# VHH binders against q9y6x5: the designs that were tried, part 79

Target 1, 379 residues: q9y6x5
Amino acid sequence: LPPKLLLVSFDGFRADYLKNYEFPHLQNFIKEGVLVEHVKNVFITKTFPNHYSIVTGLYEESHGIVANSMYDAVTKKHFSDSNDKDPFWWNEAVPIWVTNQLQENRSSAAAMWPGTDVPIHDTISSYFMNYNSSVSFEERLNNITMWLNNSNPPVTFATLYWEEPDASGHKYGPEDKENMSRVLKKIDDLIGDLVQRLKMLGLWENLNVIITSDHGMTQCSQDRLINLDSCIDHSYYTLIDLSPVAAILPKINRTEVYNKLKNCSPHMNVYLKEDIPNRFYYQHNDRIQPIILVADEGWTIVLNESSQKLGDHGYDNSLPSMHPFLAAHGPAFHKGYKHSTINIVDIYPMMCHILGLKPHPNNGTFGHTKCLLVDQWCI

## First folded at step 3 (VHH)

Design i8 (framework vhh_8dlx_2)
Fold by ESMFold2-Fast, scan of step 3:
Structure i8 (fold): chain B 379 residues (1-379), chain A 125 residues (1-125)
Amino acid sequence: as target 1 above (379 residues)
Amino acid sequence: EVQLVESGGGVVQPGRSLRLSCAASGFTFDDYAMHWVRQAPGKGLEWIGNIYHSGSTFYNPSLKSLVTISRDDSTNTLYLQMNSLRAEDTAIYYCARHKTYYFRGSYETKYFDLWGKGTLVTVSS
């Protein structure tokens, strides 16, 4: 009787959206399941880092996916959307689908979760879809449910990734109620479709389903720009990542570059790598650059003449605007239980427990999620 | 046909104002940010500014006090208002459609994927 788990991510789903918009399908899911109102994600609050933290239980400095754009100082390799399939970038951690496949002869299935189309420690998800943003939610769902119902060895861990509301959050900004209402209504309808599909296939009563996200979204403005070109000449550094966390690789003495940047803007913190606040857990990795710039919430770091987003994320992980939520339903979870907060790294050991897997060493605390689970005593 | 067509160029005297138009067709205009770019004779491209689908504007700091960008989504038209024209403003003026690249949670705004043919503005006394 091995338990089964489907992990669903709606990219950029800010926790506060649940209070400001109507979600009839998601609310029905929560009524018969559990809700964690805020999930404190890892720094930096970006898609690739946080999606990998969910499935490894590790801070970014430990799992090695430290940004969506990276440079490795030891190997001199660059990470971008055009070469994200190099296993080198993903091999500093063991994600849950790899553990699932290597323990007790089980299969994993994936619809586009970051890393699932990459062989990590020589193991790729048993069933997977290569990333393609044009593939519909329905096609992703059809493949996942087919694999959950028709696989040998059985699929016990499945993932499903969807790009919204992140893409629209960037385009319109989270304060655009008209456009965000439309986008979030569509997401709620997709959740309804997911539940209906699982019920029709006889999967609903015996499947554990987690719906979560990697980060939130905050409003940006043309009035909140930091022009990096006004502070330092391009000849002094190589830019590895720009906004809202800029990763600076000095071409001259590090202290000289730091001194040119330190007084650039009152709306940006400038850190030497060893001075990055300990609470970020963003220091001990060769892919973290010698100087990091952290913009204040809603401020965008730009080069002269660059475009500005209306919404963004990547900011300080203590900001509620950066927090997603977690909702879950299934035989492992209580019904009608609300919990205030967990850390995003806590999801991994909870999922390992549900699946009967031995977790790899991780930064999560199983105790933080115990109250969600029917087989646990939380005092 | 997906296209942008600029109009309103011509010969104008120094110190005068001029408004350029850009007519968009073949795509959902109100879904895109739009840009104005110019090229003076024998020079490279110079970015003037943009307007987002929301109506918010961002300008080249060297030109901000001299230009205003606006849009009319009901007529699929982009405008560039230029004030206090100088001989150095003589250029071919292009409108361009903003391309947003979205890949796996990475939202990039780095290219123009559609350009007009340009309209010539000559500032001459």
Scores: ipSAE 0.054, ipTM 0.469, lowest interface PAE 4.8, mean pLDDT 90

Design i9 (framework vhh_8dlx_2)
Fold by OpenDDE, second read of step 4:
Structure i9 (fold): chain B 379 residues (1-379), chain A 125 residues (1-125)
Amino acid sequence: as target 1 above (379 residues)
Amino acid sequence: EVQLVESGGGVVQPGRSLRLSCAASGFTFDDYAMHWVRQAPGKGLEWIGNIYHSGSTFYNPSLKSLVTISRDDSTNTLYLQMNSLRAEDTAIYYCARHKTYYFRGDYETKYFDLWGKGTLVTVSS
C-alpha cells in the first residue's frame, strides 16, 4: 500500500506554548513520534504565505503568495483573505497535493488548507472543502478521515486546517495566561479527538501525521503604535498591506515617498524593494511593492486609527515569537525523538520523500529532517 | 448602462446540447469573475459554476461533467456550454458578476452585484 500522510495546521501556534502550557494529548502524540521544537518560518510571517511555503518548499518570493493582501500592478488584481480564489495568484508554484495527483494514480484531500479550494495548474484536490470558518473541527476531521479510508484512487495526502489559536492570540494577546490557557486546552482536546478518530478507524498505525503551524504570535500594545499619517499624506501612496509589514505603492515619486517614511519611527525599518535584506528572501517578485515598512517586534503600524489587536504576527522571521513547532507520528518517523530546529521550507522535501514523490525545485534541505525519519541516516 | 444580457435559451430535446451566451456592457468585463446560476420551476437558485479572471473555471460538482464555462474578453461575452441535457435541466439561466474584492469560494447571491434578466431553457421531448 502506498504511504499516506496527513498534514495538520493549527494557525498561530507559537512554539513556546509547548513549554508554558500543558498539552496531555499533544505530549502523548510527541512521545510516540517526533518533535521539532522550533520551525523557522518564512518572511513575512503571515498565514497564506507560510502555509503555501509548507506545501511548496519555497520562499515567498518564489511561490508568489507574498502576503495575505497583495496587488499586482500589471493586471491590477487584488488578493486578500476574502479574495483568494483566482488561480492567478497560486500558479507560480505547484503545491504537493497537485504533485501527488499528477505523479501517481493517487488522490489528495483537503479541509480548508489555504489554496486547496482553487484549481492550481488546472488541478484541484480530488476531495476538498470550501473554506468556511463556521465549520467545526469535527466535521473537517470526519471528512478527511472518511476520504483517507474509503477513496478510489486512494487518498495518500490530506491536509487539515484550524484557525486557532491564532484568532484568540489576536484577541487576547499571547501574554494573557488565563484566556490563552483556555484556548490552548481546547486545541489539545482537538488533537485528542484526532488521535482517537484515527485509532477508531484503524488508521493510526499506518498513517503518517504531521501537526504543525504557520507562525507564532507577539504581544502588542496601544503604547507601541507607528502612525503613518504623521509622516506622509495618504494621497501620496496606496496601502496594499498594513501591519506589521506595510506594502507601499507610491502615487508620486518613489524617492519622495521613501524620504517621507525613512525617519517616521525608530521602531520601523523602511526598505526600497531592492534594499530588502537578503536573509528575508523577499525581493524577487513583482508582487512585492516598491517600498516595504517593517515594524519592530510588538509594534503596530496604523493610520489615523487605533488598533484593537493585542497580539499580532508577520514580523521578522528570526524572532522566536514568530516560530511555530512541528510534531509527527507514523511509520516514517522515529519514536521519542526531539529535534531543535528546522526551516519551514524543509517540510516539503520531507513530505515528498515520505510519499515517494519527486519534489519540484524548492528551497528546502532534505538533510535537515533526516534525523526524524527511520529510513535515513542521522549523522 | 451597466448590464448583462443572456441569450441562447429555448426548447431542446433531451440528450441535446445547448450553448448560452451572456453579453456584458458598461463595465470592464475582464476585471471580473463571472458566474452562471439557474432556477428551476418551484426551486431555489442553483449555482452552476464560475470563471476566474485568469480564465480558469470552477464548477458545481453535481454539474461539472455536463457544463463548460468560457469567456471572450475581446467581445465581453460569457458562455455556458451544456451537454446531454435532461428534463431536470429546465430552468431560467442567469449570468452574474462577482464583486471584485470578495471572492473566496463564495457561491451565494450576496456576492454577486450584477445580474442578467435570465434566459429560459426548456428540455422536453
Scores: ipSAE 0.008, ipTM 0.308, lowest interface PAE 10.3, mean pLDDT 92
Fold by ESMFold2-Fast, scan of step 3:
Structure i9 (fold): chain B 379 residues (1-379), chain A 125 residues (1-125)
Amino acid sequence: as target 1 above (379 residues)
Amino acid sequence: EVQLVESGGGVVQPGRSLRLSCAASGFTFDDYAMHWVRQAPGKGLEWIGNIYHSGSTFYNPSLKSLVTISRDDSTNTLYLQMNSLRAEDTAIYYCARHKTYYFRGDYETKYFDLWGKGTLVTVSS
């Protein structure tokens, strides 16, 4: 029978949470599986970009989802949460569920993973749920497990997305121990429910399960604001994205806009597109604006107003606070193995290997994940 | 029923202190940020400040030294403590709920999705 993989994301699950809170169900999962303590995500450390990097193995400049809010200078199109269904934005890469459906006679299933409710290269996940935040984890899990057991051709790749702990991380901030403890305990209980449901349905022994996340979270404060209106007048630019990475489209000479911004705050770096650090791999795409502003960790860029966020992400991907983790269990994975760090783009070629798919060209390195797999040796 | 009810208003002498209350019912109070807003006769709305579910407070800079906002989640009650009251503090005082909603990796904010009935504070000698 073909190998099967369920990829689960808990949005905004900072790796450091594993050391500061108790996760009995997740620890039971890891005991007979593998743990990668830190996953170095792609820049910018936002939800849509990193979720798409996981399933394509590409940096943001290569897959085209470069932010949660984007502008394409060539086509004059705008991307936001109100219009995220346009295939145009997603067509610069081929995600794994599309490859899974096209290379073999196989089906894919999806519960809310970013991009799975969009036809990409004229291919949509065989089974999917349109995004709706009001749909419970239990309903998402029920649909995924039904599709894993009752599909022809068989579902071999399935995804499950959950908004927590990101939603609460933004609302309360990661330093709110009382509220974060409650939220993280609930997530651990959901992991327990997931494992128990898979065991009850006879799926557990033959299913590979990856639990991961797209980014971490850092504490913000009303004492750490950068007021962009103090730097430059709105008439000089169009704002494409604000915080903590501002995407600036000049209405006047680019150099003049840059000069107004470059020394405005000691807590913000200002880059012309060609000067963006090479280590970000965030330069070669028409959706990356002529000037980007990168706030220091915990600083929020605002427009003459307060911020509602007590926690945020999007910051420099070298920051440990921005890193998620990866845990996995199943016939493809070693038992009781702990690995320090992989790149988030490495997940894609590993998943292709598990499923027996030929990966599209990607920025991941299969060698980085070899030690996790029973059919491979790293040294 | 989902509602906010302010109380504690009335006539108060200049220079005195007054504490307003806002009783919440019909929803999980500790999941929401709460605001105090006032409207003086013949004037527009003036934001006083807010308190998040965490207890963190933010104030209108013009009023910061004169007011304190607090909450008691065990009694579903929001408070506004006002000190050194002036004739210009004469207004109808409203409490309001702060609505935030989440869409795939970010919070969207809709301010003041639920308002109280208001309570009148008259500062006069």
Scores: ipSAE 0.082, ipTM 0.403, lowest interface PAE 3.7, mean pLDDT 90

Design j1 (framework vhh_8dlx_2)
Fold by ESMFold2-Fast, scan of step 3:
Structure j1 (fold): chain B 379 residues (1-379), chain A 125 residues (1-125)
Amino acid sequence: as target 1 above (379 residues)
Amino acid sequence: EVQLVESGGGVVQPGRSLRLSCAASGFTFDDYAMHWVRQAPGKGLEWIGNIYHSGSTFYNPSLKSLVTISRDDSTNTLYLQMNSLRAEDTAIYYCARGKTYYYRGDWETTYFDYWGKGTLVTVSS
């Protein structure tokens, strides 16, 4: 009776991979569904921020997950892997699974989507898996499908997160066609497994499925390094985040730190917090540091060392290399429709519409996704 | 079976220099970042620094002027050169293999995957 939605993320799935590699299972999914060729994500183009933007419809300055490594200047708390479960970091927004559980007497299920193993506003996903990268896609899928079929109150919103192709994108770089071909073929096979499992369990015809990602990937090189130790001594600042967006907390006068950094490299922009471009929507939060350094695409900021990453993300969200895609299938979606571009914050109000939920105030525009939906007229 | 065997420890007078070695076996040595860590009597572990497979080094800022880390990938050996030794440098010195793991869109390096039994350095007159 109630509509059901499964939201799947393949971390770091750059949109143009769809044009440069073969995805027979994903193309079959798209043929009977919809494809958005580019999703313009939020700045910074990192995993935690963009995954939380998908489920809240908010820019990072509004939802509070402003980076994968953060410092809150008011409370003096630091966000890291040892405290990613502290609700403090997640409480500046209400993600869709919380809304689903509170507005409707329905359950949510989660296989490792960022934030789903955290009680947010005293509400944790009804069913969830604690993050563990060693857990196979098969085990995550088995748990999600079991919960979709065997829960009371019924699971109406489910999420599934997978670390590839991001991990391999970092290790090999997106221009390594041999290794990326192998990785992307495995992902396509996992999509095939997902569809087959849903069909076998009788879920496929009545379930809305969204396959998307949080960001893309760009090629890095040992020839494109920015050494901060050449610009400024460690005694002048605390480093909150390094690359490709460095978050600088000055230990001396902010203007003095800024002056040491501003002309250090032609391949990074140095911003005082108040001067961060408005188009980034990355200014109005205590977790955004007084000075932000933004490396040019493909450049890596380092501290007197080499980088083992051959691919990275976090760069300017206007860059096509940072954009993921969105594909969807199910009773809410048209069949065989292709759309050019939406904003990543538009996914949240669309999902609320599909589930019959009243969205919290958000930065998305429902009109941008109308053409994807069978119950909407688009022009 | 991964094995790391430190050597070169002993009693040394203050102000002197000492070089420690670590012989690695049971893995592809040149695929890993290698670390030096020490533990003074009754104290916790203190990270000294590391060396990547590329030869790039990163040091504990408190120790950077006093130590140099190097490696010889042809002999699977890691080295720690220590200069101007003080009584407070008295510790068991461990070599350790660095493990980089992936966490949701970023790579993190753990400091200790495997380490040896350590070699004692005593700085005493």
Scores: ipSAE 0.019, ipTM 0.350, lowest interface PAE 5.6, mean pLDDT 89

Design j10 (framework vhh_8dlx_2)
Fold by ESMFold2-Fast, scan of step 3:
Structure j10 (fold): chain B 379 residues (1-379), chain A 125 residues (1-125)
Amino acid sequence: as target 1 above (379 residues)
Amino acid sequence: EVQLVESGGGVVQPGRSLRLSCAASGFTFDDYAMHWVRQAPGKGLEWIGNIYHSGSTFYNPSLKSLVTISRDDSTNTLYLQMNSLRAEDTAIYYCAKGSVYYIRGEWKTEYFDIWGKGTLVTVSS
């Protein structure tokens, strides 16, 4: 039987939530599977970039989805995460579902994972749902399980995306224990529903399931604001992205814009593109703007009338608050094994190994995930 | 259907304090950020500040020491407390509803999608 994999993302599921809240269904999943306690994501720690890094194994500068809002200096195109289905933005990499479909006798299925409703290199997921936030987790799960059981060629790779706990993390902030407890309890119940559905349909014993996330969440405050309008007049630049990483396109001399911004706030680092720290792997792409502002954890870059979130992400990827976790269960995975940390780009080559696919060149290291797998030696 | 009603304005002497109220109806008040804005005679609109559904506040830096914004979600009421009133605080004060929505990893904000009728504050000796 060909190996099958279901990749599930709960957007904004900070790793430390596992230590501070009870997850009986997730704990039962982990007991007979594996847990990676921290996944070090890519910079910037945003939804679209990290979801695409999971399925390509590439840093953002390499796969081209460098933010949720982008501008391409060469083509002069603008990207909006809400409405843009132009394949141009996604074509700098080959996601795993495209490779999976180009192999003999394979199909892919997707419930709203970023990029799956876009033809990439002229290939769209064999089965997919257009993004619609009003569609329930149950409906997404029903479609995925139907496609896993009733497809020709067989679906061997499936993805499922859910917006929580990210939406509530933004609204309430991760330090609101009462509201976050309710949200996380609901997510744990959805994990219970997932496992029960797979067991009921006879899929559970032969399906590899990965549950992960793209980033974490940190607490913001009205006492931690950086007012960009106090630094520089709007006439000097075009704002491509605002917070917590501001992407600045100068309308005047770049050095003059940089000098106006450089010492504006002690809670923000200002970089010329060539000075962006190498450890971010966020430099070599035309969609990365000439000046990048990086707010310190929990600080929000605002304009005079901007709305403030109580929780946010996008910050430095070395911050534990930005890290998600990874849990997995299935015939490819050990049972009852805990691992401390992997890089988010390592997920791609591991998934390729499980599916028997030849990975495209990538930034992941298979050796980092080999201890999770039953067919590998971790000494 | 959606309505904002400001009250508490009037003639007040310099140096005194005044609290304005905004009664909201026709929408789920506790889901929205709320704003105060004013317009002095013959001048443009000046944003005073806002308060999020959480109770967190953000103020115009030029006014921060003079004003406090608060909300009571149980009564769907927004408040603006003003202290040490000056002649230059003479203005029509408006309550405005902020609009926020979530789309896949981002909170988007639309400002001032509803304006109240306004309440006149006149500071004169």
Scores: ipSAE 0.099, ipTM 0.511, lowest interface PAE 4.3, mean pLDDT 89
Fold by OpenDDE, second read of step 4:
Structure j10 (fold): chain B 379 residues (1-379), chain A 125 residues (1-125)
Amino acid sequence: as target 1 above (379 residues)
Amino acid sequence: EVQLVESGGGVVQPGRSLRLSCAASGFTFDDYAMHWVRQAPGKGLEWIGNIYHSGSTFYNPSLKSLVTISRDDSTNTLYLQMNSLRAEDTAIYYCAKGSVYYIRGEWKTEYFDIWGKGTLVTVSS
């Protein structure tokens, strides 16, 4: 039988939540599997870009999903979380669910993972749910497990996405122990439901399951605001994305816009596109705007309208507060093994290996995950 | 001529349900995402939700009212089902075409390119 893999994402699950809160179900999952304590994600540390990096193994400049909000100057198209169904945005890479179907004539399934309800390279997941935030985890889980169990050709790769604890992190801030405790308990209960469902259906022993996230969350404050209106008139630029990484499209000379912004705040770095630090791997794409602003950790870029978010993400991907975790269980994985760190792009070649797929060119390093796998030599 | 025409508004009692319709003409309706927005008296525009051509639906998380958006591409019609209406739901309701963005802590409608004239919904006992 072909190997099967379920990839689960809990949006905005910061890695250190595992140290600061109790997760009985997740800990049991980890005890019977593996844990990577910190996953270094890609810059910018936002939802759409990082989820697409997980399933392509590519930096954002390479797969073309460079933010949650994008603008293409040539086609004049816009991308957002409510306008993400144009294949134009996704076709610069090949996600693993497409590879899975095309290489082995297998089926893929998806419950609201970013990009899964749009045809990419003229291929769409054999089974999928249109994104709807109002749909319960239970319904998503039921559909995924049904497809894993009863599909023909068999579903060998499936994705499952959930919006928490990200939404609550934004609302309460990650440092609100009272509210976040409740939220994270619910997440752990959902993991319990997942495991129970798989056991009940007889899938648990043979299914590889990865539980991970796209990014963390940092505490924000009304005392840490950068107001762009104090530095530059709004008529001089178009704002494509705002905080904590602002994407600026100048309406006047780029240099003039840059000069007005470069000293706007000591807590914000201003980059011309060509001067963006190489370590971000965030230069070589036309969808990256001519000027980007990067706020320091915990600082919020605003206009005259203030945001009420108490937590946010998207900051420097070297910050621990931006890092998620990865846990895994199944025939492909060791039991009771913990690993310190991997890069988020390393997940793709690992998943390809598990599924017996030939990976597309990617930025991941398979060697970084060898210690997690039973069939590999751990260096 | 490109046109959106809302209908179905009126006066309703609290707790009741109402279904609004939006008839589209003059463009390829089934190729585009469609949105509902509303404007209460003395307030700004509030994005309610949308439905993409693929059938994917998105809703404003801040909405307390139960809403469902649907479309019929065969008749070029957009629908908004509202349940358990409250006084706070009193507004002019608009259908629109375009893109919505979440910026500065709120949903923005600046990139809508086609609007209906709106239909008034009054929730009153």
Scores: ipSAE 0.015, ipTM 0.306, lowest interface PAE 8.0, mean pLDDT 92

